# Ledger of designs, part 27: VHH binders against f4i9g2

Target 1, 368 residues: f4i9g2
Amino acid sequence: RSEKSEERRFDQKMSAHGAGIKTSSSAVPFASPKSRFLSKQEKFYPRCTPRLTGPQSRDTPPKRDTGIANEKDWGIDLLNENVNEAGTNEDGSSWFRESGHDLGDNGYRCRWSRMGGRSHDGSSEWTETWWEKSDWTGYKELGVEKSGKNSEGDSWWETWQEVLHQDEWSNLARIERSAQKQAKSGTENAGWYEKWWEKYDAKGWTEKGAHKYGRLNEQSWWEKWGEHYDGRGSVLKWTDKWAETELGTKWGDKWEEKFFSGIGSRQGETWHVSPNSDRWSRTWGEEHFGNGKVHKYGKSTTGESWDIVVDEETYYEAEPHYGWADVVGDSTQLLSIQPRERPPGVYPNLEFGPSPPPEPDLPPDQPQ
Below, E stands for the ipSAE of ESMFold2; O stands for the ipSAE of OpenDDE; V2 stands for 0.75 times the mean of E and O plus 0.25 times the DockQ between their complexes.

## First folded at step 11 (VHH; framework vhh_3k1k_2)

Design q4 (at its last look DockQ between E and O 0.01; V2 from the best seeds 0.00; counts 0 for: pae E 16.4 > 2, placed apart)
Fold by ESMFold2, look of step 11:
Structure q4 (fold): chain B 368 residues (1-368), chain A 124 residues (1-124)
Amino acid sequence: as target 1 above (368 residues)
Amino acid sequence: QVQLVESGGALVQPGGSLRLSCAASGFTFSSYTMRWYRQAPGKEREWVAGISSSGGSTSYEDSVKGRFTISRDDARNTVYLQMNSLKPEDTAVYYCAAPYRPWGYSRYTSYDYWGQGTQVTVSS
């Protein structure tokens, strides 16, 4: 094995063309023993399972780099009635399923379902909770939390959430999605964590991003990126990825771009650090003036440099490829949440007086 | 509480050999890279050698490559530095270190645990 196998270098051309596009970094994938986990617990996959015989085992860990699932991918199916069921599968494992609802002030309602399973000897277990929340401000939320462990000592945790906000004063509708995912191996020094978010509003504002980190035995990695579209032509994108071996080799890429109406900039760095802390780096930049001229520049710690102006068309993604219309079409269950019915004579105030409206970012109530 | 204790430092003649030990406690030793550093009087502390958590990968400073060998015994929570062909320039306090990277570690936050050091003197 070698500490220097992840070294990256750019050529001494007049421009760093590959550096202006998302430059890949050496990110270590999850090395949890997936095959071990699945091969013993799934000898024969049934063609279908009836809905009324009890929940199937949900001992499925999350997978890296899968983003935020659509609501349909979870199969959220909340019961209208309180349920408290338990049973035993043919393999001797136990399961339970509960459901209910919680009520609160201002029309708050949380409908929820909780389910889980446990192997006969108790060495593996899983839980999964689903919920719908709403209140009379127009807030709606769908959510999922799942966790589990297996007999090999692997453990995992995942949350998923989809939220609708409506600003009563501005009529601004917003849909936000988020996910957190975590898994840890019980037999290797391996684990990872991801946080993802997506935000959309009806005027075309879009924000997306992720923070990721993890470890596989001798290697650790980090990845952060973001995209921001203001809905009026401004675009900001950035990425910062890096990795490290246990012996001290580190390497990474970072870049950003910012554009409006064909005018903007890109800049970035590719770097490598040896176990002795000796650092190599190569930086680059582009300034786009909107007239067919681009100023390209850069330098490295090994003495490379360039500083030129070229004739080049400016290309960037000015619009998100997945935006408001798409997320609305994919959020039908969220949008179909019916708020709690108002009793006769209960109405929100037409105005709030001299006091400001309640703080919109108050934490949501937790599931029961 | 994490604790690293070096031992085995001594006065030796040039060309001699010495084996340093570092006993670790307070953490899961088999999950961590171990490193040796040294500091001569009036000089900066410098990295000497490292060994991966599995023991399958080692790295050395150029001046000690071929003379020093790092190894580990996970059953005894101990890392070793076998030092051969010692030179007067190897005279220093030798420190054992474990890089601590808590879950959620970022590239700007890392920690090392350090021992108190053991003196190696190579007299001409």
Scores: ipSAE 0.000, ipTM 0.208, lowest interface PAE 16.4, mean pLDDT 75
Fold by OpenDDE, look of step 11:
Structure q4 (fold): chain B 368 residues (1-368), chain A 124 residues (1-124)
Amino acid sequence: as target 1 above (368 residues)
Amino acid sequence: QVQLVESGGALVQPGGSLRLSCAASGFTFSSYTMRWYRQAPGKEREWVAGISSSGGSTSYEDSVKGRFTISRDDARNTVYLQMNSLKPEDTAVYYCAAPYRPWGYSRYTSYDYWGQGTQVTVSS
């Protein structure tokens, strides 16, 4: 159906009329009303409402297995002024607050704030410390330390750090995040320790890991895991964990996977030891050929064995779920740290200080 | 005073080779990692290669891997960049960098001295 293009010719009409009326309208100078913008100086009353009540902290240990919290969740409260204050609350509890600004060589600057409190009877206490560090090289650090004890005798300590620095070779920006947490029971032979770390660079290199230890009376456990991404498609993941129960049973599990461009391997071991010292173990492996075939093999101490090639698609994460863009997005406060002005002719280079010696792995309590 | 003098830059055809040299003075050359950087027109300066103080370790930017080789001669206080299979994309001013710590040391920070650079142009 040929819908018609109606050309509506809107017509020309001319008409001329010329009338010249000269009216001399005397431009009365509109007196520009001086709008007295009374700049209401909103007296920014610094609502220094003396928060009469000192800062309050939690009275319980941190939760286990929480990883590295975002900087926004740590309640960072750095004071802009040097403060040294203390007081007593109505309930008889005491508090203190202090802050400082340290300067050093190479444009080093450290801002820190510390606060804490104690219950009226001294049974509970807490301390929180925050800091920002920077220098002329682009180094930035944001950190928090919190500790406390409660009336039940529980004690805890936790620290969180974010560091921006440059790679020792490429001068690529690197962000490192870490957390350490520990708690001890006041009533039981119980405690736990966790160490978490994350490292990122702008090229997609990523390293993540955790060490976890715990004890509850006669029960104990440790867990280690790591992930490594080279930014080019190579991936390494591994776990290693074991536990001992009150009954004397021990068990462990470990595995590793390594992949590149669809080719890789997985391997693992699971074992347990009974109170009677009977040991069972199973080892397994997978070879992924990148062609939709996987060689699977394994054996156990009970006589199980397999060796087969199967048609199976290989699945692995070539990139970290949380990478450079993500950590940059979550490091707003870190990135906002302002360094001192650098003298002319000095250019930042990051020397990777020797990796702090791996904290001595608490000797795995060798199962006796 | 720390001085770095780059040389060896030239106009070469694609696929050609150049060897850049950086003569260092004013510091204990053998004690420091040396690096090469390059800056193309309108681009930021980028890292190209690094060599450890001992010369035992080398590192390269991905685009130059297999084509460029960094080396050092401590007796001559010189670091070299052998560039093979040059591409138009390699056109840049090449700079030598030496770390220096004139003041207190931060764990993660150092300062670099730079030379004036040497121009490398790869064109047909």
Scores: ipSAE 0.000, ipTM 0.207, lowest interface PAE 12.2, mean pLDDT 79
ESMFold2 (binder alone), look of step 11: mean pLDDT 83; pTM 0.845

Design q5 (at its last look DockQ between E and O 0.01; V2 from the best seeds 0.00; counts 0 for: pae O 11.7 > 2, grease 24.8 > 24.2, placed apart)
Fold by OpenDDE, look of step 11:
Structure q5 (fold): chain B 368 residues (1-368), chain A 124 residues (1-124)
Amino acid sequence: as target 1 above (368 residues)
Amino acid sequence: QVQLVESGGALVQPGGSLRLSCAASGFTFSSYAMRWYRQAPGKEREWVAGISSSGGSTSYEDSVKGRFTISRDDARNTVYLQMNSLKPEDTAVYYCAAKYRPWGYSRYTSYDYWGQGTQVTVSS
């Protein structure tokens, strides 16, 4: 059935009409703009009305497996003045805040603020500390420490740090981030610990890792992993995890990946141990040849085995998802730390050991 | 006057070996970590190797690991770079640099001294 292409010809109509209206250009005199002296309203920066209520913090432990938070999320509140204050709130809770400025050699400067509170009955307490450090070498550090306990008996501690420094050998700028967190239950034999780190340089070298440990009564687990990028396409990733139950069952899993330019290997092991000490394990490996072929092999304690070459494309991340540009972008406060000005003529006391005595002028080689 | 003078640069065939020397004067050599850098034509200067002031620690750029060896002789105020299994990609001007390191990683300001460089060319 021939659905018809209707061409609707939208018509032209011209109409011309010319009317010439003359109207007269009366030169309205340019009234001299009265220079309204806009009184610079001094933007009264609202004086941070001292929040009459002392600082408040969370009353619960931090969450597990949260990694390294961005500096913007840590609520950094460094005071510009030296403060030492304390008070009691209307609810009977108490608070304190203090700040300081420490100076040292080679332009070392540390600004710090600390604040905390306690419930009226003393059952809950918290403390937060922030600091900025710098020196004339270009070293900068931003850090936070938080701790607390609640009425349930739970206790926690966490710290976060960002450091800018020069690599010892290459003089390349490096940014290092780290976090440590731990919590303990007040009601159970339970607790956990996490350590996180990230290291970046301007050439794309990146190292990331974490160590995690936890316990719940007779159950325990640990986890370790790491990632390494050399900035040139070499990648190393690995994990190692295990757990134990109250019944004595143990299990674990570990693997490693190493790649460069499409060539690499993967290997791993999964294992289980029963309460009766029966061990099961499976080991596996992959060789990636970069030509679309992968050699896969493995075996288990139960008699399983394989050794095959398959057509499979190799996928790996040659670069970190979060690298140098990203960490620089997320380290605005760190980078904004201002070192002390070096006074004119003040050079770091490089105890240059005594210049070796001028080598005695070797007597002119008597012409043999 | 502080001076670093590199020597030993030459034209060599691929797979060949060279030993670069850097003679230091005018400063307390034993208090400085020593480093080698290289700069290929049209490229940025890149770090190659480093040795601590004590000589107890060494580090290498990944592309030269296993091929290059940095060493120092404090009695002669000289740092060396033994280069083996040379590749065309190793062609560059090699620079010696001294960095003040009285102790490990320090927050103290360090001064760097640089040599004038020595040309290494690896070509068939």
Scores: ipSAE 0.000, ipTM 0.210, lowest interface PAE 11.7, mean pLDDT 79
Fold by ESMFold2, look of step 11:
Structure q5 (fold): chain B 368 residues (1-368), chain A 124 residues (1-124)
Amino acid sequence: as target 1 above (368 residues)
Amino acid sequence: QVQLVESGGALVQPGGSLRLSCAASGFTFSSYAMRWYRQAPGKEREWVAGISSSGGSTSYEDSVKGRFTISRDDARNTVYLQMNSLKPEDTAVYYCAAKYRPWGYSRYTSYDYWGQGTQVTVSS
């Protein structure tokens, strides 16, 4: 049984000097109790199985909070031949495996593979689809989609993709990764959703972020964060985390930082709202002037305040730890996708690049 | 289509007891947290008590803690407020409300349904 969640008060001491000095990402822990709704550690499953034998069962939900995978974690290997196979395992479960391709205008090609299985009594089922896409504009894409349910009533859906394209204005190559993961428990009122992205261009522009939310019984939580590096020394990072109960108690923590050449600012807020809408709040800020002086300030609704200048070295992450050179080295399968052969005398129909997929703002309610 | 109907309001002497009921229809009652509010003439509506959708958690405004008890019966789609040790300052129109938090990114997304109220009067 999971630990029953209780609304937690602040664990961190909120002295005037301590809040303004912090360089860590969080000022107060979330009250996010451990849930029985956790998947076992997901091991890399082979995507290929011997012919005339069924694929290995894949009826375990994805694991939350794992970051975004790279292409090697999936091991995508599309068959060169069309396949349409089905069978029954010794335990009575059924399976299928199929592959094909779609062709379209401007050299478009999508090679794909699907597989799935279903238990004898229908209490569990799963489906996985893999693909490679390309066209004559230089666009390339790898992708995976998984979904399923198991005998405990858990259900899940997961997508991942990695794309190469030209930015429509800068004409720079970009590599972008994105993932969505969603799971719902069959044994408790629990579920979660995550969206992740990473974007890179050849001049060092980098954008990374995540939107996450979840529910465990009567408590819900949200997390958003972003990092942006312009490739010329400008850095923006931010985090916004909060939670609430069905009774109306809410609490959270948010901060941001912006820097260029050792000059910039940090600021944040820790807050709590009671069911009758009374609000407690503590804010803080730092201004870094690039000369060894830092202006630190803050206040709270309980009357504390500070406004001081101190001698302090400025530290911040000026460049991404994982950037263009790294993603190019980790995207060899994407980069090696061969487009369709172009007939003599045919020129590509140029586009400004594909439109980004629509970003879901809010998923629909999940009725039981 | 959604309907919340309060009942049980009455005139009661100080120190007495009263139970309010709120019957719900037109929505999946077990998915909603329920609350009681009250409003005295010329005053702002104020929160009194709340109960989670599962019934596992309750909360109370300080002035009623220990005297009032909120409960729910999902089989009858009804929420109750048991009021004991009533005082003249408890005199108000009492409203029940249903709150639902959809999954999503917005911390302001909420769905509220309100009853029309029931009068409670405490006088000697």
Scores: ipSAE 0.013, ipTM 0.557, lowest interface PAE 8.8, mean pLDDT 77
ESMFold2 (binder alone), look of step 11: mean pLDDT 84; pTM 0.845

## First folded at step 12 (VHH; framework vhh_3k1k_2)

Design r1 (at its last look DockQ between E and O 0.23; V2 from the best seeds 0.00; counts 0 for: pae O 12.9 > 2, unsure alone 64.5 < 65, grease 24.9 > 24.2)
Fold by ESMFold2, look of step 12:
Structure r1 (fold): chain B 368 residues (1-368), chain A 124 residues (1-124)
Amino acid sequence: as target 1 above (368 residues)
Amino acid sequence: QVQLVESGGALVQPGGSLRLSCAASGFTFSSYAMRWYRQAPGKEREWVAGISSSGGSTSYKDSVKGRFTISRDDARNTVYLQMNSLKPEDTAVYYCAAPYRPWGYDRYTSYDYWGQGTQVTVSS
């Protein structure tokens, strides 16, 4: 009649004198924020093969990213002429490819290429769209969108884009990249979604981040993080990871840091919530004074605590390891886009290029 | 529309047994975990038990472990709570809940569907 309940899912050790755990590398176990399909043999359709007469793409979901791609990773190569073709392969599958351009106000031009295919019985299909946009405000954009499904019912969708903004008033240039990927299993309650972004301006402002979600049967998990450099020495970084089971157990880890000129702070929390809403948590913090002294403190709901000042060098990433000069060097195709020629005597309208599209933080496909 | 209807609540003597049922409609029952909660007079609603969508995992509030059993019958779209060795402190309105967890939900967009409750009273 002795009952034992294990409400903690993370290993934690602290001294009674409040010794702090090193930041961002906590020893507490955390469920990985990812979802995987089962080990299936991957079927891959090369874009060009000697046995097929038309375009071809993958018949399996893409893998998760380790970072956002640059334009060279995609190899965007738009057709220089209008194409409108369709056909059938020897195996009965159909294909199409088309290209064209759209024109609009203020010198807007979009060159695009679209292709796709489907199996004879329609159980598999895919599409790919590539584009290049520009207008007279100095806006330029490269983009890719791919989607598909296979005979097992798996489905996937991904986009990537790279954008140049130039402010007509200040001439400040910005380059932004964004990407989304998702994949869902047709046979399991499993899938994943990732959204990434990177933003850079010519004065050193940099923002990067990701939102990730995964589900595998009874577990779901999330990962969000961001980095912000103002270009003047201020840096903010943060991470928020958490997971949940169908039975209502939830757990997570989050932290942030803010620094300027060797002065700043770090703080975080590791937490666990039982299905009956009982919450355990452990918080920690560091204050860095820029003089070789660091105040380390923390506490938990079980009564653990520490509060000490130590002699310690301050370490943090003061500048982004990948910044404006790097993204300019990796964006040569974007920057080489030639705007539509103006007729003589035409002046630009004061219209800003498209804003980044509004998008939900959630992946598509919410049930009703 | 999602609908959860509890039944089986009654007045019973201490030490007795009851089985509660919750009939579900308006969603694919086999895809959802199910949970039981209760609310005693003057107290907050509290979780009692849960069962995974597959039925392979269950969990219980400590005070009811060994006395209550949650189960599900996917063919009848029904979740059950078998309550044995009832005590006066088990007196409450019992609610069935189904967590709504859309694709890509987060902690601000998740919520539960609730039934209207069934009264269980344990007294001599």
Scores: ipSAE 0.454, ipTM 0.817, lowest interface PAE 2.4, mean pLDDT 79
Fold by OpenDDE, look of step 12:
Structure r1 (fold): chain B 368 residues (1-368), chain A 124 residues (1-124)
Amino acid sequence: as target 1 above (368 residues)
Amino acid sequence: QVQLVESGGALVQPGGSLRLSCAASGFTFSSYAMRWYRQAPGKEREWVAGISSSGGSTSYKDSVKGRFTISRDDARNTVYLQMNSLKPEDTAVYYCAAPYRPWGYDRYTSYDYWGQGTQVTVSS
C-alpha cells in the first residue's frame, strides 16, 4: 500500500526592510587629559646589597628523553675572574662558587666554574660545573656537569659537551655533541640512564644516536637507535627496543632501513618471550627498487608468511633534518671561544693523541 | 648478600599437597617479583610460577595452572608455592628466584639470584 508522503512547501518571504538609521555621531572632542607623567625618577638606588643569595639548588632530577639541549639551554656562565666563595644562607643552607683556569701545552686553556649548595640538614645537595677548553690546534670545547641529591634520596647526574675539532683523516671541521643523564630513586628500585650523541662534519656526514635504559622495580626497558648519513646520499637508520615485565615477560622490536638514491631496504623483528620461555617472533622486510615497486615479505613463528610486490612510493629522509648548517648556527658560544695567542714561530705539535680506544664493540647479539 | 632459602620440600603421594616457602634476605624483597623454578633429574630447569612485586599479578606454567598457587608475604620476606593435586611429573628440585635486572646494561646482562632448592618427590 501507497502512503503519500506530503510535500509541505513552506515559502516564507521575510522582507529585509533596511532602515538606514543616520546616527549623527556628534564627535565630542575628548579633551586629551595632559597626563602629568610625573617622571617619578625612581631613584634606582642600586641596592648594592651584596645579594649574598648563594645559587639556588636544583632539587629535582633532569627530564627524560630530552635529547641534547642547545648551548643556550645549558646556560653556560663562566666567571671571568678566579673566584673562591662560600656562604651560609639565612635558612641554614650553604653554597660555594669557585672558578679557575688551567694551562697546558700547545696553547691549551681550560676555564672552569663550579658552584654548589647543601640544604641546612644536609639532605639535599647539588653541584654544577661549566668549562671551556681550547688549544692552538683549533680544538674547542664547552661542557657542563650537574649532579644532585634531594631530601627524598633521589640522585641524578647529567653532562653535556660540545666539541669542535678537525678530523684527523679528512681535515674537515667536525662538531660533536653529547649528553648523558641519569637518575636514581631514593625510595624505589628505580632509575634511568640516557646517552645521546650527535656528530657533524662540513661535508654533510652526520651521526646521531641514543641509548636509553630504565628500571622500575622488576620492570625494565632499553632503547637504542641510530642515524647515519654519509653526506653523499646514503642513509642508515635503526632502532632496537626491549622491555621486561615484573613477571618476566619480555618483548622487543627492532628495525633497520638503508637507502641510497631511492633504492634501499627495510627490515625488522617483533618478538616476545613468555615467562616460561615460549618465544614468538615476526620478521619482515621491504625491498625498494626505486621504480615505484616494493617487495614486502615476512614470516612469524606462528606460521604467518607473506611475500608480495606492491606499487608503493618510497619515502625516506635522504638528509638529516638537523645538519651541519644548523649545528653551526646553534654553536655560537663554542665558535666564539678565543684560543690563547700563539707566539710567533711556535706551531702546535699536531701529535694527534691516541684515538680514544674504540668503545668496546658490544658483543654482537649472538642470535640465540 | 642476597640469600634465598627454600623449604617445605618432602615426599608426598600422588594427589597430595605441599607448601613450599622461600625466605629472602639481603635485598628489598617488596620491590622484587619472585619466581619459582623446578628442575627434574636429567631435565633443564623450567619456570613454574611468578608473582609481581605488588602481589597483584601471578602467572603459571600451563602444566601447573589450577593446581599451584604462588603468594607472598612481604612482612616476612617470604614467597610461597602452594602445590595441590601433585603428580609424579612434579617431582623436582624447586628453586626460588629473584630477578636481578640492573638498568644501564644490555638485556643480556640480566641475572637471577637462586636458592639452593628444595626437593619435592611425588611417589606412590
Scores: ipSAE 0.000, ipTM 0.227, lowest interface PAE 12.9, mean pLDDT 80
ESMFold2 (binder alone), look of step 12: mean pLDDT 81; pTM 0.816

